# Designs tried in a protein design chat: miniprotein binders against p81326. Part 208

Target 1, 226 residues: p81326
Amino acid sequence: MLHFGGFIMEINHISKILEKEREEYIRNKVEEYLKQGFSKDDAVNKANQSWRTYIGHRIQDVIYNLLKKFLKDSGLKVTTDKALNNRNLPEELDKVKRLIAINYGEYLFLPDADVIVYKVENNDIKIIAIISVKNSFRERRFETTYWKLKLKESPVTSHIKVFLATPDKDNEISYKCPNGKPKKMRIILEYELDGIYFLKEDFEETEKAKHFGKIVEDIIEISKKL
Short names: E, the ipSAE of ESMFold2; O, the ipSAE of OpenDDE; V2, 0.75 times the mean of E and O plus 0.25 times the DockQ between their complexes.

## First folded at step 21 (miniprotein)

Design G115 (at its last look DockQ between E and O 0.73; V2 from the best seeds 0.77)
Fold by ESMFold2, look of step 21:
Structure G115 (fold): chain B 226 residues (1-226), chain A 83 residues (1-83)
Amino acid sequence: as target 1 above (226 residues)
Amino acid sequence: SEEDKKIDELLSKADELLMEAQELAKKGDYEEAIKELEEAVKLLEEALKIAKELGNEDLIKLVEWMLKLLKYLIEEIKKKLEE
């Protein structure tokens, strides 16, 4: 089987590449907060928090744009939950939105779905996969598993694959038994999700925990079954 | 469009050069690998110019990431060459 682009294979460097932006980003943000009247200590803390949000969005953008480009030739389309929340949706995206929404009685919510992969066949839409992109697991550790379990509850959405993509720079889920003890977060995420895709080299590989470079091949194979 | 097809050609050629550079670097042919990557950078700089003329923000972001990646790889290989 042919490799999917040299650029997607080298995504493992993403954390080191983006980290080069941190010093300038933090400096600019500290200056901004100081002008707003925050103390130096508060400005530094707020700038560091801002950086964590910023870098998460940057990683998501890279993943979205790579997948959009490299899945196009396989007849697969890619969108985001942000795009689905925009006003005045085109008919196609409105259908995508309705096909992933979860029913809570009188309320409908979209799952945590940073990136959504789907295909169109004669104006019929089939949702293939939802990819959650997480840079860290400090808060909302199991949101992705919650959404997978909710999607499994209905035969209309149970076919949708739910993936997690992460650089996991701090090794929060990279190994199953670090220090000789099972890591609860890694074990539960791997058990409940359809796959975990790492944007780095150093992690414990399993059938479900793979290098991110495998995600394109996996999505294409899944799409052929549907 | 014609411009979209031109960008796709540039991206594909840059990807081929990246893959060739990876093989050269594995063999220890660092100067040749850098040369291939520098050519890929030129192709991506042209692609970025066209993407900006089109106003295609997603494509601009993709090409900017690809350029950052190539420049990072060039720096890393240069470090190995100097050692």
Scores: ipSAE 0.738, ipTM 0.892, lowest interface PAE 0.9, mean pLDDT 89
Fold by OpenDDE base, look of step 21:
Structure G115 (fold): chain B 226 residues (1-226), chain A 83 residues (1-83)
Amino acid sequence: as target 1 above (226 residues)
Amino acid sequence: SEEDKKIDELLSKADELLMEAQELAKKGDYEEAIKELEEAVKLLEEALKIAKELGNEDLIKLVEWMLKLLKYLIEEIKKKLEE
């Protein structure tokens, strides 16, 4: 049996580990933008914006790779929305894509699905969960909630669990009522989503808000009920 | 495949060593913790080699992340040892 407890639990350090790359990244990007003809101030601003995007993708990649590896033995498969964004998909992925699509009448659109967990049983695909990975909540704070609600509207997708994974570096949703003041975003996200998984230790734990270390077990358990 | 099994074995052992090292560090046994983590690094380096030979990009990225994590932890424990 593959042991994964240590590496999954130590995900808490992801923000600090990746932050070590920031200085060099910013320096290189600033230089790049300066060469492109931007002013120093513009170059710095663009570099910082680029870093935010970059670090977000890095966190997504880590989560994707961890889940892909540690869910494999349970017979579960993992993909991403990026992998589905191709004209020519393998049959399996084409089916996955169709099974997460949201109906808007004349159009079908995909939800934001950083990580998609599914299983293949008797040549049938069952979507188990979608994990949205957010490094910060500065933009589109309730986007994941929107997608959860949309998925819930169809009997085809209503069973799909939607999870949020975040280091929540700025403590935007780590606590429900810090200092007696309700955090609207935490309360709404926890209410609407199937779970929030924190890539950190300092947070208010609830039935739905858990450490990332629980996500593998939770997904496996859900998969058994489908 | 045989290679996949070997990688899984290496990752599993590395994970065990990581957990042991963390417990050692909590007890203040920093030197022993570092030794355990260094051994885990060696296992992961072997796993990385195999993953590269297989051309499994996802696995390569996973192991590289794990290596970064272990190296980070070693550095953090070393800082405590120097205090």
Scores: ipSAE 0.835, ipTM 0.932, lowest interface PAE 0.5, mean pLDDT 93
ESMFold2 (binder alone), look of step 21: mean pLDDT 87; pTM 0.853

Design G116 (at its last fold request DockQ between E and O 0.87; V2 from the best seeds 0.80)
Fold by OpenDDE base, look of step 21:
Structure G116 (fold): chain B 226 residues (1-226), chain A 83 residues (1-83)
Amino acid sequence: as target 1 above (226 residues)
Amino acid sequence: SEEDKKIDELLEKADELLMEAQELAKKGDYEEAIKELEEAVKLLEEALKIAKELGNEDLIKLVEWMLKLAKYLIEEIKKKLEE
């Protein structure tokens, strides 16, 4: 079993490492938007918005790649919602897509599923977990919770674990009651989700709120019960 | 494949070196920690080369991240050494 304990634990530095790219990224984007005819102020604003999207995707990619690698030896497979957003899917991925779909009567829609962990056993696919990756909680704070609740409504998807992975750079959910004041978002997310995994060290640990380094073991354990 | 196994071995060794380096750094053995991380970087660079040869994009991205992390840690330890 590949022990990547060092690299997993040091994921705490992900925000700092990626932030080093910000200045150059912003500069390049500003220049690009200026060439497109935007004002300086608009260019800066657009560049900053672009950066937020960019860094979110980068964090997601790192998490995806880590999970894919670390879960491989256990026979578990990993995919993404992006990979499922194709017209022509391999049979396996088409099945995965169908097994995470949420019923809205006349329509089926997919939950936000940044990372999807599943196993193939005897030609049957079992979805194990969905991991939502959030860099910030400024927008759609309870979106992951919504999807978890929706997945619970069907016997087809009710077993799927939903996890949140975040560096929580702004300490929005790192602590339940800092200074005696309850953090509503932390409390609700922890209550509704199957787990929160932090890409940092400075957080309040609980049964459901853990360091990202624990996610691999947790997923493997869940997979054995499925 | 044989190449996949080789990459796994390289990554595992790099991880071990990284862990050792962190322990060394905690003890104040910064110079030795840097040496261990530099060795890890070499292993990761070799792994990256193989990954590129295989055309495995996910693996390439993984190793590139690991390289960035290792190099970042070296820089951080160097700052402590200068302190």
Scores: ipSAE 0.812, ipTM 0.924, lowest interface PAE 0.6, mean pLDDT 93
Fold by ESMFold2, fold request of step 22:
Structure G116 (fold): chain B 226 residues (1-226), chain A 83 residues (1-83)
Amino acid sequence: as target 1 above (226 residues)
Amino acid sequence: SEEDKKIDELLEKADELLMEAQELAKKGDYEEAIKELEEAVKLLEEALKIAKELGNEDLIKLVEWMLKLAKYLIEEIKKKLEE
């Protein structure tokens, strides 16, 4: 098995590395929005919102590609909810989609899962874990916990581990009791999810709240029990 | 394939160099740390070339991230060297 310990541990620099792109990104986006007819104030606001979306996708891509590479030697495969939302899926991914979907009577929806880890044994697919990647918690603060609870309701999906991965650069969930008072968001996320993995060094570590560098061995251990 | 094996060898060696560079930097051996990281960058650039020849978009993105990380570390160590 290949060992990329240095690169996975140094992921804690991701926010600073990607922040170097912000100034140019914002400048280009403001100009683009001005050409679309928006006022200067509106263009700036839209550019900042666009950056938040862009940076979230960049972090997701880094995590996806790292996990895909690191887990491959253990016989584990990785896909994304975007890949599963395509109209015509390969048979393997179509099975993954069906195994993760939540039934709401006449309607079938995928949980909000940015990255999905699964294995294939004798043409059978077993979903191991879903990783939600959050750059910030300004919106959809407890969305991941909702999906964990829904997955627990069915014997087909109840085994699926639900993880949150975040740089949390603004320290929204980094500590359980900042200033001596419990932080509701951190407490509830840690209680309900199977794990929180930080893409930074400065956070309060617990059995469920760990550095992202631990996620590979955790997923491998879980897969051996399934 | 043989190309996949070559890329894995390049990435593993680059990772070893990165870890050695970080240990050197902790000891204050900044010029040596930079040299190790510059070698890692060369290996990653070779890996990127092979990944592009294969047309493997996920591998390309992975190696591009590794390059950005290695170059970031070089910049940070250079700042310490100038202190």
Scores: ipSAE 0.766, ipTM 0.902, lowest interface PAE 0.8, mean pLDDT 89
ESMFold2, look of step 21: ipSAE 0.739; ipTM 0.894
ESMFold2 (binder alone), look of step 21: mean pLDDT 87; pTM 0.844
ESMFold2, fold request of step 22: ipSAE 0.752, 0.724; ipTM 0.896, 0.881
ESMFold2 (binder alone), fold request of step 22: mean pLDDT 87, 87, 87; pTM 0.849, 0.849, 0.847
OpenDDE base, fold request of step 22: ipSAE 0.795, 0.795, 0.795; ipTM 0.919, 0.919, 0.919

Design G117 (at its last read DockQ between E and O 0.86; V2 from the best seeds 0.82)
Fold by OpenDDE base, look of step 21:
Structure G117 (fold): chain B 226 residues (1-226), chain A 83 residues (1-83)
Amino acid sequence: as target 1 above (226 residues)
Amino acid sequence: SEEDKKIDELLEKADELLMEAQELAKKGDYEEAIKELEEAVKLLEEALKIAKELGNEDLIKLVEWMLKLVKYLIEEIKKKLEE
């Protein structure tokens, strides 16, 4: 049994827990925007947009902290794309940054990498997995898939597993063929990515679509093969 | 560090209590489940104190989340007791 198995399993409540903060958050933001001179309607719209960004970051932070803690005993390290967006990086993080870079000929760019799992062996860094965290799929539905495909094109990055973690609050990808109709997004994401991990219980489980509780074990297993 | 080990121990115990509480709740033993979760809160509060003393922001955030979760579960179970 994985250490902290209870906390991992109960992550299903993350959307409900964070949603409790919404009313107060929106109220405060609306007031802030009104003070800045925006109309009431504009203030509300801006506050709602801010909330979407905020809740996404909160979910990402929770996932990051959980993974960091649960993977520590296995000798695995965790970082984020935000941590890599500094001019002055420690040597280790600078190496991590370079090892996830995608070649576009004249330019190198980084994939969207909300959470990055890596190990250090004999002073060498090996990237194990990138986890993309999505609260909703309203925007950039296949962005994670794009980055997976790009990473696969290089022998330097082709081994990197790309996972999606989501509560899928709106049930956009929870089922493959509800009512006999294929959900294109679920099918494509499941096909192209190395795994989808749900922060909920109500979903169609497959070989690649699993509960978030399995992600730690899966990452550790992958790490042993690299 | 010794403090890190203490935090780990507290979090592990809290996790065990959480799992037990969920099992109890599934069986309808809501009062006992709440009692165990309340104990988990105490352990997490102690862990949070130590984390703050260490200045470890990641641990602070982690424990704060865990506290929110446990408190939420207590509230949800209390609602079931009232049904």
Scores: ipSAE 0.832, ipTM 0.932, lowest interface PAE 0.5, mean pLDDT 93
Fold by ESMFold2, last read:
Structure G117 (fold): chain B 226 residues (1-226), chain A 83 residues (1-83)
Amino acid sequence: as target 1 above (226 residues)
Amino acid sequence: SEEDKKIDELLEKADELLMEAQELAKKGDYEEAIKELEEAVKLLEEALKIAKELGNEDLIKLVEWMLKLVKYLIEEIKKKLEE
């Protein structure tokens, strides 16, 4: 309903807001693991890993729900890879799934596509963009780039925009040349992807690296060209 | 539906209050900014009630995030006021 929206612009605070949940979350998880018979050290390690998974899913949920709401009035629909892997998929979502799947001979796999934006036009489905949501880059640093390259290999998927959305709270990709040295991850991600959207204030803005609040406007503009 | 239209009105008003509060806070008008955000909380709580009555889990999660965000902003502005 809004081009920019105050709520989507203020998403910069997401890491700080969610971090306030950490202490209670860890305490509850340690208690759970101790009741299962784990040692204190193992319970703490498991709780910390559980937190990393939890926070990543929480960020994905916030992004999904914001985009779903703010793109609706532009005729754009939003789904997730989790929803596409559910049993008894509705025909519309089954078609979305098949339109983004990568063919490896007798196997089909979905790309890393946490959030998928599409439109329905005369009962035809057009995939607009996929958004990979990354909280950290310790593992799978260039996975999103791989999926972009795979989608480019076919004329039926080559139009699909591939975006990365990240709070990047540890500044792993926030600057091209921090301390005067080129940051390989930032340079390659920005070069290969269609855009990087930061959920924080402090990063080096470019034509492809933007504040997350710009993503709604960008997706709507792209959809008008398809 | 009428319920969906009501929720959209509440969210739109809350968004306007949020933007106005941020402008007030930039000017140093912290007490006024807090009052605007507290009104936004009331609107979002009403929206959450309606979303729960509809059983719309995605909308419930969205409004819960919006509430958490606005309450966070209130806390941050209160810190500045106490300085």
Scores: ipSAE 0.798, ipTM 0.917, lowest interface PAE 0.8, mean pLDDT 89
ESMFold2, look of step 21: ipSAE 0.784; ipTM 0.909
ESMFold2 (binder alone), look of step 21: mean pLDDT 87; pTM 0.845
ESMFold2, fold request of step 22: ipSAE 0.793, 0.785, 0.784; ipTM 0.914, 0.909, 0.908
ESMFold2 (binder alone), fold request of step 22: mean pLDDT 87, 87, 87; pTM 0.846, 0.847, 0.842
OpenDDE base, fold request of step 22: ipSAE 0.816, 0.816, 0.817; ipTM 0.927, 0.927, 0.927
ESMFold2, last read: ipSAE 0.785, 0.773; ipTM 0.911, 0.906
ESMFold2 (binder alone), last read: mean pLDDT 87, 87, 87; pTM 0.847, 0.848, 0.848
OpenDDE base, last read: ipSAE 0.817, 0.817, 0.818; ipTM 0.927, 0.928, 0.928

Design G118 (at its last fold request DockQ between E and O 0.88; V2 from the best seeds 0.82)
Fold by OpenDDE base, look of step 21:
Structure G118 (fold): chain B 226 residues (1-226), chain A 83 residues (1-83)
Amino acid sequence: as target 1 above (226 residues)
Amino acid sequence: SEEDKKIDELLEKADELLMEAQELAKKGDYEEAIKELEEAVKLMEEALKIAKELGNEDLIKLVEWMLKLLKYMIEEIKKKLEE
């Protein structure tokens, strides 16, 4: 059985490691946008925006790959919303897609689901968890909470655990009451979600707020109850 | 597959070395910690080779990340040795 103590715990360095790529990335993007006819100032601004998107995807990819690997031996499978956005889905993924869909009357929409964990038993698919990965909370601060609440409204999806994984680089949700002042976002996210997993060490740990290193064990435990 | 098993073995060994290196570094045994991490890098390089041969993109990305992490840790410990 793969030991999780090393690589998964050291995910704390992800922000620093990826930040080393920033300078080169920005330089290349600026050059690209200049060639497209943008002004220098516009090129820089666009490059910075592109970097924010890029770094978010990189973190998501790392988390996806880790979970896919470490959950494999437990018989659990992992996919992404991106993989589900295909016109020709394998039967298994088509079922997964349908099992996470939210009903809006005449329409079905998928929640934001960066990572989806599920199991296949006796040809039946059971969705175990959805993990939302956020690098920053500048935009759409409660989007994950919205999706959790929507999933709860249906007996088909009410059992699905929704987790948030974040490095929280700006310490927006790392502590509940720093200096005696409540952090609304942390309190609400922790209350509404099934768990928050930090890709860092400097945070206030609670029953629901844990280090990312615990997520594999938690998911496996949940899977046994389904 | 046999190759998958081999990769898993390499990952497990590398993980053990990483954990040992962390403990060594905490004790101030930086040189030995670096040696352990360098061994882990070698294991991951082998794993990467196998992953590429298999054409498993997810596994390739995973191992590449692990390599970046190990190399970063080595660099950080080296900085401590120079202090």
Scores: ipSAE 0.829, ipTM 0.930, lowest interface PAE 0.5, mean pLDDT 93
Fold by ESMFold2, fold request of step 22:
Structure G118 (fold): chain B 226 residues (1-226), chain A 83 residues (1-83)
Amino acid sequence: as target 1 above (226 residues)
Amino acid sequence: SEEDKKIDELLEKADELLMEAQELAKKGDYEEAIKELEEAVKLMEEALKIAKELGNEDLIKLVEWMLKLLKYMIEEIKKKLEE
């Protein structure tokens, strides 16, 4: 059985490792946009937006690949919302997609899930957890809690655990009461979600707010109860 | 497959070396910690070669991340050794 405890625990360096790439990334993107005919100001704005998307996808990819490898021997499978939006979806993934979709009358929508953990038992698929990966909280601050609440409204999806994984580099949710005043975002996220997993060392740990290195054990324990 | 088993063995050995290096660094044994991490890098370079031969895109990305992490850790410990 595979054991990647060291590599999972050291993911806490991810923000520092990726940040070393920012300056060159921005410089190269500005040059690309200038060649496409954008003004300097527009090229800089587009490059900064491109970086935010890039780093978010990089963190999501690392989490996905680690979980996919680490959970394999426990009979658990991992996919992404990007994979679920492909046009020629394998039958197994099509079932996963249908099992997380939320019904709004005439419309069906997928929750904003970045990484999905599931298992296959007796021809049936059971969704274990979805993991929302947030590099920062400038936009969509509470969308993850909205999706948790929507998933709780149906007996088909109410068992699905909803986790948030974040480096939280700017300390937006790292502490509950940093200056004696409750941090609304941290309090609400921790209350509503099933867990918050930090990709850094410095944060206030609670039963729900943990180092990312604990997520594999937590997912395996949850899967045994389903 | 035989290649999959080889990669898994390489990853497991590299993880053990990483954990040993962390314990050595806690004790202040920086040169030995660097040696362990450099061995882990060699194992991951072999794993990357095999992953590329398999054409397994997810595995390639995983091993590339592991290499990047190991090299970062070596760099950080070298800073402490120079101090």
Scores: ipSAE 0.792, ipTM 0.917, lowest interface PAE 0.8, mean pLDDT 89
ESMFold2, look of step 21: ipSAE 0.752; ipTM 0.897
ESMFold2 (binder alone), look of step 21: mean pLDDT 86; pTM 0.840
ESMFold2, fold request of step 22: ipSAE 0.717, 0.773; ipTM 0.880, 0.905
ESMFold2 (binder alone), fold request of step 22: mean pLDDT 87, 87, 86; pTM 0.845, 0.844, 0.837
OpenDDE base, fold request of step 22: ipSAE 0.814, 0.813, 0.814; ipTM 0.925, 0.926, 0.926

Design G119 (at its last look DockQ between E and O 0.69; V2 from the best seeds 0.70)
Fold by OpenDDE base, look of step 21:
Structure G119 (fold): chain B 226 residues (1-226), chain A 83 residues (1-83)
Amino acid sequence: as target 1 above (226 residues)
Amino acid sequence: SEEDKKIDELLEKADELLMEAQELAKKGDYEEAIKELEEAVKLLEEALKIAKELGNEDLIKFVEYMLKLLKYLIEEIKKKLEE
């Protein structure tokens, strides 16, 4: 029985735990920006913006490490887009990079791929899934959907599952029809993506919208079919 | 490496203890749940020490997060005991 790790199940607390660092982070950043010559108001605004970026990366890092750990025993490997941006890639990662690339005629570009899950069989690499991690949907709400659609256009990448992982702190996509009103973003994301995984308990569960705790099992199941 | 294996073992044991603690807490055995979590904290502290010795920054950050989580859970359970 793949013991779904306690740490994965308790992911619901990630936002609250990380938010405890906010006050100190903001204070330090404000001081830094003041030293750079910014006004107090500008320093505060920049610090808040920096925090949003920072906490997003922290959540991504936790998700990456959790998946890396819990998929290891299944023989699956995990990497990130950041790792693929290196000039001197190991052969394996170079192959991974090429296998997720999207064709734009004269150019190849990588999709936004916060986390990439793949397997190696007989020296052949198969990309299983890409996980996009979003803390908020204030900007680029359908970017993940764009990449999913682009990946579908090629027989090389059409099999790659694209998942979204989010705490959805502002409840932008937690429910399809709160108060009888359809949430366009939730409906479209759920329709176009292969799954949405919530880092929280308070959401409308569907076949595609699940708790993050189910992502490991889902990925393993997908990997067996490839 | 041997150190990596040791860290993995420690993390796995900590995870098991966390799961046990969760079940205990659901049953209302809060004191025992806290004990299990405290043991898990000790395991993670050892893992953190090894990770620091290895200089693996990603692993350090990850273990630190898990430690924060366990401590948070302990605090939450303690509040229930006072209730």
Scores: ipSAE 0.765, ipTM 0.908, lowest interface PAE 0.6, mean pLDDT 93
Fold by ESMFold2, look of step 21:
Structure G119 (fold): chain B 226 residues (1-226), chain A 83 residues (1-83)
Amino acid sequence: as target 1 above (226 residues)
Amino acid sequence: SEEDKKIDELLEKADELLMEAQELAKKGDYEEAIKELEEAVKLLEEALKIAKELGNEDLIKFVEYMLKLLKYLIEEIKKKLEE
């Protein structure tokens, strides 16, 4: 049983819990757009589009706050790529940013990561892991693997674990060979990444493909080796 | 701080109640499971009050999600009672 093991294991309900916010969210947004002068039909369309953006950010926020709380007692700190893109960074976060940035000649870019886990020892910062939170694989299917490969190219970043966290409601990567056919996305993501963590019960479990509830102990164990 | 320790104590007690409630629900003891979850809700409401007094926005968001989770589980178990 993990610390806060009951709450972690119930993460499988995240999509259902957050979906319950939809009706109230849509109602409030429609009212807002009607006050702006949109027709009822246009207000509904705009509210539905707004919901798609909102729910994606909501899932990321839940995961960020869970990891921040669950890792704190192990001396591990958590930030986001959004926080690192702010122009006035505290010194600690500026160091985190520089330790994960990738050089493209005269340009410097952050990997696409939603959550970054690091530790601080006497002003020395060690990046432990990057966690990408994906709701859908329709676009940029292999973006996370690209960033893993780029991080592997430098001895400064090659130790950084790259994980994918997903509810995968549509079963796009839940099984290696659904209906007897290899699923390219699942096979390549599992091969290239350090781990895939599912926010649901029904998926094909492997050494690298696990329930999200295992991510905390995995990160802690990795941090002890660094 | 002492307030942070109190919040952690409340969260740990709520987690224990959650695990007990899920075991009770697996046995079909839905009424007792609901009562355990309702106790956990009260503990999280106290934790939320303290988190708001501290002004800790990330902790507030964490506790608010945990409350949503507990209330979702209570609703689901009540549906099973009506069966």
Scores: ipSAE 0.653, ipTM 0.860, lowest interface PAE 1.3, mean pLDDT 88
ESMFold2 (binder alone), look of step 21: mean pLDDT 87; pTM 0.853

